VH-VL binders against Small ribosomal subunit protein bS1c (rps1). Designs and how they scored, part 38

Target 1, 263 residues: Small ribosomal subunit protein bS1c (rps1), of Porphyra purpurea (Red seaweed) (Ulva purpurea) (p51345)
Amino acid sequence: MTKNNESFTHRNFAAVLQKYKYDLNLGDIVAGTIFSFELNGVLVDIGTPVSAYLPIQEVSSNQELNNFNSLNINDTREFFLLDYNVESRQLILSIRRLEYIRAWKRIRQLLAEDSLLDVRIKGFNKGGMIVNLEGISGFVPNSHLNNFSKNTSSTNKFIKLKLLNVEEKSNNLILSHRRALIAQASSNLIVGNIIEGVINQITPYGLFIKAGNLKGLVHISEINVKQVERIPSQFKIGDTIKAVIIHVDKKQGRLSLSMKHLK
Below, E stands for the ipSAE of ESMFold2; O stands for the ipSAE of OpenDDE; V2 stands for 0.75 times the mean of E and O plus 0.25 times the DockQ between their complexes.

## First folded at step 21 (VH-VL; framework fv_masavibart)

Design e3 (from d4 with heavy chain T28K, light chain K33N; at its last look DockQ between E and O 0.41; V2 from the best seeds 0.00; counts 0 for: pae E 5.4 > 2)
Fold by OpenDDE, look of step 21:
Structure e3 (fold): chain C 263 residues (1-263), chain A 124 residues (1-124), chain B 110 residues (1-110)
Amino acid sequence: as target 1 above (263 residues)
Amino acid sequence: QVQLVESGGGVVQPGRSLRLSCAASGFKFDEYAMYWVRQAPGKGLEWVALIWYDGSYKYYADSVKGRFTISRDNSKNTLYLQMNSLRTEDTAVYYCAKDFYYDFWDNPGAFDIWGQGTLVTVSS
Amino acid sequence: QSALTQPASVSGSPGQSITISCTGTSSDVGDYNYVSWYQQHPGKAPKLMIYDVDDRPSGVSNRFSGSKSGNTASLTISGLQSEDEADYYCSSYTDRSYWVFGGGTKLTVL
C-alpha cells in the first residue's frame, strides 16, 4: 500500500515512537480496543499515547462491508499498522490489509497442500472464469475449463478447483477445473486394475478411451490385434472396452491402458 | 522464436557411423514429438524417424530400421540420430522437425518447424 | 515404404487457381485426417502450409487451402503468384505408425 504521507518515513515514525518508548513499526500487527466511533472512522486504543484511527475504508476488503456494523465499542481485535498521519498525529490502522495478508497466507498454504478447493464463481470473460478464493480474485483459463459451459446462472455458485499458480505481487491466482476433475477421478486408480471405458477416438497409434473424467490410451502395442486386421476394423468409436491400467499420470490425468493381457 | 539447428553432418565412407544432433529452442522441447526427415540431392522428402515427447516410443522408416537410432535428451533440448552402417543411398540433407501438436496423446501433428538441415555424404 | 502419389509438375498463370493432388490408400490418406502439405523453395527447408487436411498455420496465406475425398487429398492455390513457384509435398500419417511423403510436385508460374 502506498503511504498516505510521502513526507513521513519509517525512520521518522520510529523516532516518534522512541520518544514514547514504544517498539512499534509500520506494518506491525497490533492489538487494540475500539473506544469511540467517529463519522468516518473508529478510534482505537493500542496502548500508546498516540491515538490510533481506523478509517471506514479500511474496515474490509469488501466495499460492501466498509461500514461499522461489525464493530462494537470495547471490541478488542488485531489491526495492521498502516501509516501515521502527521496532520492528525494519529496512527492509521487497517483491518482490510490484515485480511489481505491473511488471505494470501492461507492461499499459499492451500497451494502447498495441493488440495481440492471449493471456489466461488464470480463471473466469466472471454478468456475464462473469474472466481474468488479467500477474498482474492482468481482466474480459470478456458483451456482449464474442462467441459464447463460458461453460464451466467453459475455465478455465485461453487466449483471444485485446484490452484496452479499464485502470484501475490501481481495479485493473481490461476486455477484449474481440469486438474480438479482429474484429481477427483484419479484418486482411486491403481495400476493393475481393470477399467471400463468408451472409445472416443481411434488413431493409427492407439485407442483413446474415456472413463468418466479420465482419459486413457491403449497404444497399438498393447492391443491384441490379429496381424492382418487394422485397428479401425476391430474397433468403433462408441465401443465399450475393458483394459488394464499399466500406468497412471496423475498430473495429466492420463491412463496408459493394455488390452493385451485381458483374460 | 522457435528454432531447430542440425549439426554433425559430413563426408563418411560406407559402413561407417555418424551422429547427428538437433538443438531446439524457443519452445517446450519435452512436450513435443520430434522427427528426422531427409532429402537426397535432387530428390523428394523421406521420413526417417519419430520419437515421442518423452522418448517412450520410437518409429523408423523401413529403409533405416536396424541401422539408425533416434533419441533425445530433454534436459539439453537436443534430438539425436545415430546412423550406423551407412550406405551411399543414405546421402541426403537431414532435417529435424517439430511436431505441430504438443504430444501424441491428442493428435499426431504435422512438421510445423524445420531446421536448416545438415548434409550427410556417404561415398567411397 | 509406399509413397503418396503426386503429379510431377503443375503450371499456372498469375492469378489462376491450381490444384495439386495427393493420392494414398485407406491406410493413410483414406482413413485418417493427418494430411499435411509443405512448400519448398530451392535450397531451403520445407515450410508447413496445410495440416490436418484443411487447417492452415498462422502466417500462411489464405490462398492456400486443403481438402480430401476418399484416398485423395488436394492442395489448392488460388490467385497464383510468382513466389508460389516451388516444390510441394504432401504427407500423411499411416496405420503403421509412420509418416509418408508424396513424391513432390513442381509448380511453375508462367
Scores: ipSAE 0.271, ipTM 0.644, lowest interface PAE 1.9, mean pLDDT 88
Fold by ESMFold2, look of step 21:
Structure e3 (fold): chain C 263 residues (1-263), chain A 124 residues (1-124), chain B 110 residues (1-110)
Amino acid sequence: as target 1 above (263 residues)
Amino acid sequence: QVQLVESGGGVVQPGRSLRLSCAASGFKFDEYAMYWVRQAPGKGLEWVALIWYDGSYKYYADSVKGRFTISRDNSKNTLYLQMNSLRTEDTAVYYCAKDFYYDFWDNPGAFDIWGQGTLVTVSS
Amino acid sequence: QSALTQPASVSGSPGQSITISCTGTSSDVGDYNYVSWYQQHPGKAPKLMIYDVDDRPSGVSNRFSGSKSGNTASLTISGLQSEDEADYYCSSYTDRSYWVFGGGTKLTVL
């Protein structure tokens, strides 16, 4: 006689379902119909003789949404096959895991398409801006904020961003306002063209200038200085300067300028 | 986990050359400035060289200008230091280091993560 | 070449606070806020403790703090522990010499 071991694996799960002529595996996404509310979950019909159960904690990753108000009896929707509970003999479903999978699929697509996004600001820290995209935590470094003012009044307002990097293992995103601004201005950013701006920051390695919402760097090697002098003695924050565009790095949203190439 | 591993050190005579390598893993290498820093035996730290994330700018300490060349291959996640015309005062443990800030843009950062170092001995 | 001056050594008893100074010029400390501090135990690579004068990377104890006044930056270690015994270096990005280090300070916990 066949016996059902208490220890199930993905192989054991497949064998059980294949005995009933259902080709389902843990990790599959399946359609199911909600047919009963229980105290701590709901029962779902996924078209198998094995019972399927959605625990309340698997409804959403947002703790406020872990309730039954968004679920209705006889609603058909998709679920993730999370596990099999040997004691209850039930398939365990998840909407939370499904939302996570779809969020990361969308995020990889947005990164591949280099999409311009409107993203809600959640807060700031010393290093930058905190956002959420598709329920996943995101960060905009200070260097990628350009002229955007960091203050608490900006929380819950929208900012234009592009995805710069994604790290699925840490469940984290790096985004850039600087890259978004460069993309919006790209038809006007031609190497060789002159841009006018105001010195915003003086550093040992060059001058950062503000031209509208764009930020550019005039590297020290691109400043015509005929004698060795400190940059702070030659330039003041607030000075208006003209510079030629010598490089546009669209990936990093960097605008490189020169005061030596003016013609 | 972020890791930097130096290699290429050894014992050489003055006037010879060595090429150091630094293999990077666990972070997006092409988004960070990289450094070489050295420490002579029993002595303090000395910055040697810096290269921007895309290789567009390179900076050197006065003690090595004209003799050392920093470079990077972002497709291989590898930082290099070509050391020519070596002198006895170049004897040191050579560390590679990752900048603290993303991309080095208007933040010169700090020496965030360091490798284990590779010993270069110039003697005879 | 700019030199950042640190005391050669400092000492303190467990539980006390100590301060290590790092003195430069306007071109390396005074005009800019790019001072960083590193801890180095014997035979080990340095570890970043403080950047941008007074910021801590994640994973560094809040017993470590930084400050600057004029041309002098300071590292303060409160609640000294035996594990704090190490060499400490300051560094700064300057408009003359790019990166420079201080000579280092040996901290002895008595």
Scores: ipSAE 0.082, ipTM 0.585, lowest interface PAE 5.4, mean pLDDT 83
ESMFold2 (binder alone), look of step 21: mean pLDDT 90; pTM 0.938

Design e4 (from d4 with light chain V29I Y93F; at its last look DockQ between E and O 0.32; V2 from the best seeds 0.00; counts 0 for: pae E 3.7 > 2)
Fold by OpenDDE, look of step 21:
Structure e4 (fold): chain C 263 residues (1-263), chain A 124 residues (1-124), chain B 110 residues (1-110)
Amino acid sequence: as target 1 above (263 residues)
Amino acid sequence: QVQLVESGGGVVQPGRSLRLSCAASGFTFDEYAMYWVRQAPGKGLEWVALIWYDGSYKYYADSVKGRFTISRDNSKNTLYLQMNSLRTEDTAVYYCAKDFYYDFWDNPGAFDIWGQGTLVTVSS
Amino acid sequence: QSALTQPASVSGSPGQSITISCTGTSSDIGDYKYVSWYQQHPGKAPKLMIYDVDDRPSGVSNRFSGSKSGNTASLTISGLQSEDEADYYCSSFTDRSYWVFGGGTKLTVL
């Protein structure tokens, strides 16, 4: 609907409602009872003298569900007051819009909770993974897929993800597989615990340790190295070492480890 | 666009102090290690200092150790170099540089992006 | 801090291939892959040309390549062009957790 059509419809609607002293506005959520099925929609009693109509296209945000199978005569439910049709003199209702509003509300809540999410894979493009969360299309950039193999066989499967960015106005939903994996791996890590891991990289500034799906660093300052001996002389890739967790970065999935405290 | 802009350079007498700043933009500043590199007039490049992405570790060249302090304010996307007890040999163009890799955790990278530099002249 | 050793100057004609060497020790170039190369034109900031011995940043010409053998890293510039005339510096991370630069090499295109 063009901005101009919305304003006209709003004015007409207001005039009609004033005549009947009903305090309804476009955009309101209203309760109604389905009382008749038509070819292309459903008639709904919302307690006003003006007929309310739910078009079949407004039944669901999922196009596959835009049918009457989920609706029954005498069902009472909430509807979004979408528009007023001047020609038919009917209020236009929408379940689809209501679902959309609720979906984003839920997504905002999920973002605030920063929880791990099970999200359905819808497909892939050159840039990443297309997913669906609460009926909203989201995107996982390649940079956040963390070794996930793009395979069409993964379509319609669920994947653990975390929300990165939520922009309702732009209908932008960005998620991360990498962050989800990190969160999972870090959930049980406690500072002060001893972990066992395998050295997978030796650098001048420390030892990188792989402990399961976790990546840790024993900084050189946290190694009891005799002043004369270089780290490479004391350690080899593939060595198993024990270290104390001194810091957990849950966001980055990084463990700071110490070998000094093992005494 | 990734950009680094140095400031704070000037002429100073030996023994005095000077503080350099580097304003970063165009990238997630708090994910990258940062560097100071200097170049004396007509001379080569000299590494000065390194600071980790979170400021947890700092490293210095022997020539400046004990005199210079590298720091950063991630909330302001700014890198600093406090230079104390300046010497004539500290005269140089000072560059700030960004590490190539995010999170110094995996690998020291390289000096990916450089600022335009700021000239520090130490003279009596 | 021991500097890496580079030739003071190299020269070549347009279209030729030249190589600049950078010699360090086992404490830097020998044991680690943290070798980078920088190009610097007069009055300009250095530009990263090669990192991790032989990796090339986006936007850098494929005429530039890096390699390492023992304690010596090498920068090769193929198909030499006039714009390649500049100073070139090698750098390496060391076992003492600091960066070191070479003395620089002036490349002249004849």
Scores: ipSAE 0.353, ipTM 0.690, lowest interface PAE 1.8, mean pLDDT 88
Fold by ESMFold2, look of step 21:
Structure e4 (fold): chain C 263 residues (1-263), chain A 124 residues (1-124), chain B 110 residues (1-110)
Amino acid sequence: as target 1 above (263 residues)
Amino acid sequence: QVQLVESGGGVVQPGRSLRLSCAASGFTFDEYAMYWVRQAPGKGLEWVALIWYDGSYKYYADSVKGRFTISRDNSKNTLYLQMNSLRTEDTAVYYCAKDFYYDFWDNPGAFDIWGQGTLVTVSS
Amino acid sequence: QSALTQPASVSGSPGQSITISCTGTSSDIGDYKYVSWYQQHPGKAPKLMIYDVDDRPSGVSNRFSGSKSGNTASLTISGLQSEDEADYYCSSFTDRSYWVFGGGTKLTVL
């Protein structure tokens, strides 16, 4: 093995393609046709005299698809030029790397469009819900799940979400059910209308109530016409209360409620 | 690296005022609630104040309500504590701290990252 | 003084396990309340060790674990080491007050 393998690979790749007058570089996306099954991968015709090889582990990010039964002779598709193997004198291709590149391009587009998404539930931890979007792992914090009940029976079912933040280097997505629910309901959530809900959380700064799958906050300043410094002790988890909608914040995915001036 | 640096501590007489600052770096400051927590010499920790990520809500311990004001400037990544009508009981190291949870709303979180503290001494 | 009661001190030998308790009312530490734990070495700022009763931030050793039963939360330190010698505080966000801290527990490693 050479000490400076990167330099050797790039220089040798350029020299081989110069000899055959092709303008290909590592990192290019090329079209190719699968024509032969080999011991640990497949041979692909990309229109060059240099052999091109797709290792079986580079077929998909889904390990279940990394076998010969997932591939067909004469399939034509696009491949990522991953490397050049000097021992075998082959161009090394990847479908998995291409999938990654395209997934992140799509994810950035969905974030920019503020798209409402159907996302597959992968599981749960104490901090929230684990999801899969475009093959990339994502997380929905507890604060963004509203009243959604966490249990294993929800695994592999779909949930409406919006992207909140993306971090490509760490391969992480942050998503919100709260923003999705508000977006879906916002044309029917009219400021001034009365909503009935059940107190499901008490905090020093207000009462969180649930009304179906929606969660709203009655801030402490909105409990009584007089300024109230502490939540009155008569409010209990499980109590039904009426409140008026005073604000619908689509950006934050929040529903603000008031108990002032109720009859 | 997440870092919080307090400044503005010093020695003042009772009844006077002092303003503390907390410079934040290494995280998206305007996405987190922020805290002031104090510790009198040789004593335990006491929560002082809390401010939401956008400054829309502010909350205070009973011992400082009406005398202290928490504020933030998200454009400068800076948290403030204005301390008025200081008493000898306010003598403490004052820490700023960042909330653990993203976008504080229905989950109060924890005091995730702390500054090194700034000493305020109120004596005559 | 404190709404959360901790023992003033605890001690243990290297390699042993120690538990620090934190007790309050159901309004302070109850069925759905979350507790956090902080370690403080002399002259240093506190460090978050446990949040949400039993979860660890990244970078905190799995020797530290938290639990809660009724109105009592516990911090357990296994495989006790000399650098664990510090003050430990519990904290909770209450229904009708804001943050409260326990009085603190000094851990001595023998």
Scores: ipSAE 0.228, ipTM 0.609, lowest interface PAE 3.7, mean pLDDT 84
ESMFold2 (binder alone), look of step 21: mean pLDDT 89; pTM 0.934

Design e5 (from d4 with light chain S36T; at its last look DockQ between E and O 0.30; V2 from the best seeds 0.00; counts 0 for: pae E 5.1 > 2)
Fold by OpenDDE, look of step 21:
Structure e5 (fold): chain C 263 residues (1-263), chain A 124 residues (1-124), chain B 110 residues (1-110)
Amino acid sequence: as target 1 above (263 residues)
Amino acid sequence: QVQLVESGGGVVQPGRSLRLSCAASGFTFDEYAMYWVRQAPGKGLEWVALIWYDGSYKYYADSVKGRFTISRDNSKNTLYLQMNSLRTEDTAVYYCAKDFYYDFWDNPGAFDIWGQGTLVTVSS
Amino acid sequence: QSALTQPASVSGSPGQSITISCTGTSSDVGDYKYVTWYQQHPGKAPKLMIYDVDDRPSGVSNRFSGSKSGNTASLTISGLQSEDEADYYCSSYTDRSYWVFGGGTKLTVL
């Protein structure tokens, strides 16, 4: 981001624009035509008598793409009105900021949809996986990577993920591989089907079953328990059981199971 | 940043009703089971009620069964306890608590986050 | 609703190790591995110290450890410090009441 001139204020900017009878504000999206390339930026005609300038560092949110390769003379496109440079008497434009705004808008939409996302792996650190979504850097914590190996040549590959947390103010994206796997596993589950799983927990109110990445509960009401016998006496952790799926929560990857409906 | 804040406590006469609320923040509320636990003045902890993440199952202590109702509004990240037919024995600080595990399949009985509690006094 | 049995009070000197017992029946502590320990300072909410008999949450000192033998669970606090003075409660599942707490143990650091 271009540093604001210490002497420049929004009031000064407004005064400059008023002089020319233009109703532009900082933060506006404006259309402009590139008409000249300079060493460190490009000149853009935005229809005002005040010159508009796009610095090279404002061309893209990706620093590697901060070059003029994607820009041509006479190209017309939208720009974000970032600032006014009093020294050069130029309006400062940004494509980077515009991309940023649009990226987060898209991410918010994706969050609302709660869909499986193809996300590019950028790398790994001690805490988890670094990824890129819509040009924004995201993070998958170790706790949400499940059995994913960080030692695999996975950089620049795509992985299925789900959004966990979106914090635009802190520029933070948290995603989950675990949730994605659950969603994938649950997508083909049909109520009425028989599933086989292993008891991983016994409680007074039911049996918890693990079937791969799926988690299920056989509630006590769905167990044919002899009136005199407690659940712990009839089942052991580690036992394999069959049960009928009576409800699927695809969002959570949780199954309601019944042992009463087994023929 | 995970926080639970209870509200709705106060002084009430026997036989009356009171509704407690617990506002949750800092975690995905609709993914966790929630609990109410109470503590009478100078006494120990007593489990009151449990509600599943989606409200599908509710469990109560025998001492409150038929009188208290636990509920939740996941859109508001809020847990509730409707207390009817209150008795002097119901006088306590009421805590809301969060289940420890996102995947509570391994241990659904651990309460990792507690509110500061809200005092309910039932007296004539 | 039956409570787990804890000693009413225990005491120790700084640097010592103390153990608090929690005894249930086969229908609670004996059958289930979901024993939990909570610390409560006066006027404060309880804090989770141990879960699943012997696991510690992040941020809990390694001075705290849990174990179980038969129908008795135990909380051990090593290297006792003044800040450890508090009430301690055990909790477990039961086949009758779902969740139960012990009566609590007051730990005094001398």
Scores: ipSAE 0.145, ipTM 0.617, lowest interface PAE 2.7, mean pLDDT 86
Fold by ESMFold2, look of step 21:
Structure e5 (fold): chain C 263 residues (1-263), chain A 124 residues (1-124), chain B 110 residues (1-110)
Amino acid sequence: as target 1 above (263 residues)
Amino acid sequence: QVQLVESGGGVVQPGRSLRLSCAASGFTFDEYAMYWVRQAPGKGLEWVALIWYDGSYKYYADSVKGRFTISRDNSKNTLYLQMNSLRTEDTAVYYCAKDFYYDFWDNPGAFDIWGQGTLVTVSS
Amino acid sequence: QSALTQPASVSGSPGQSITISCTGTSSDVGDYKYVTWYQQHPGKAPKLMIYDVDDRPSGVSNRFSGSKSGNTASLTISGLQSEDEADYYCSSYTDRSYWVFGGGTKLTVL
């Protein structure tokens, strides 16, 4: 016989189900009508003789929004069937858990569709840009912003992004502006074609080239650097150069260029 | 949550070969450049090799070029170092390391996660 | 490829500030802002302390700071504590697509 809380809850819930002949399981989404406010929660009618209760802590994931101001008597809505409390003999409901589940279902769908998104900017930190997608905080690393201006005037404006990586357990959502820009331009990005752009960054490992809103890398292995000269002595920020497209990584939003293959 | 675990170290004679592995977990392996760094007993750190996120570019220290081969299997989240023609000077603890930045593409990176190292001893 | 030169050792008393230098060439230090600093306690893997010359990763004490002048980068540790006793290495990414490390500096806290 199992003596943990999960086993005890399942056996007690099964007993309640058997007594009242309802087809309900923990984790179900149920419709319910709010009929009474209490100090620390609300009572909800879900069509069973067993009392259903929404605690104040389960109204929203934002603690400042854990109040009953948005809830009205006789409102009908959906709830997540979170638990059964054997001491109070109540079914425990949650809006917070339902909102979380729906947000992540939508996020997984957007990732699977490889969707181009218009996402609201919430702010910036040293490492990148903070956004909100489906109520979940997301992050765009600096490397995926290209030359997007990071300032307060951008807050609440929209930016084109694609999902790059998601991890639900850690509530981690990584997005890319660079991937979105490459996707929008993809019909014109043909391997072997020459692209013209301006050097906007010189690094020990290569040159970053701006062509319109696109950013490409000429890696040092793709530069015919003269034996006696160094990258900073041969190239200047602001120089216009031509390079051939050698690779377009749509998954990562990377445009790889070469100066070795120019004629 | 983020972890690197090296394996395959041991004692070998000069001229022999050894293959090191580095198992990665807790991050999206195929989006990061990976590195091998070694430290001879009582000595400092020496960079050995670098491999780009997709394996398209590989770079080696002059001391190992032509003898060592770095590789990765992104489907197994595993980094490798094939060490051929080993010399007594290759005796060291070998660390695998992860780039600090999410994307090596426009940042050279810094080594933020290191394994615990695997000892390679080359002696007669 | 060019080596980065560090002093073999430095020492200081608790509460003092100390500076560890890292001298290279224009291709190692002077032309680029990719100097990093690592701390290594005996028997442990190195820990990243400073990147991009003067930036700190999350979780590193603000007692650690980095700077660069000409071809010399510096790591400064303010308010020296006994736990700071370790080996310290600088490194850089050169225009030959290679990482180089300094020889390391043993910090002794008296």
Scores: ipSAE 0.109, ipTM 0.569, lowest interface PAE 5.1, mean pLDDT 82
ESMFold2 (binder alone), look of step 21: mean pLDDT 88; pTM 0.918

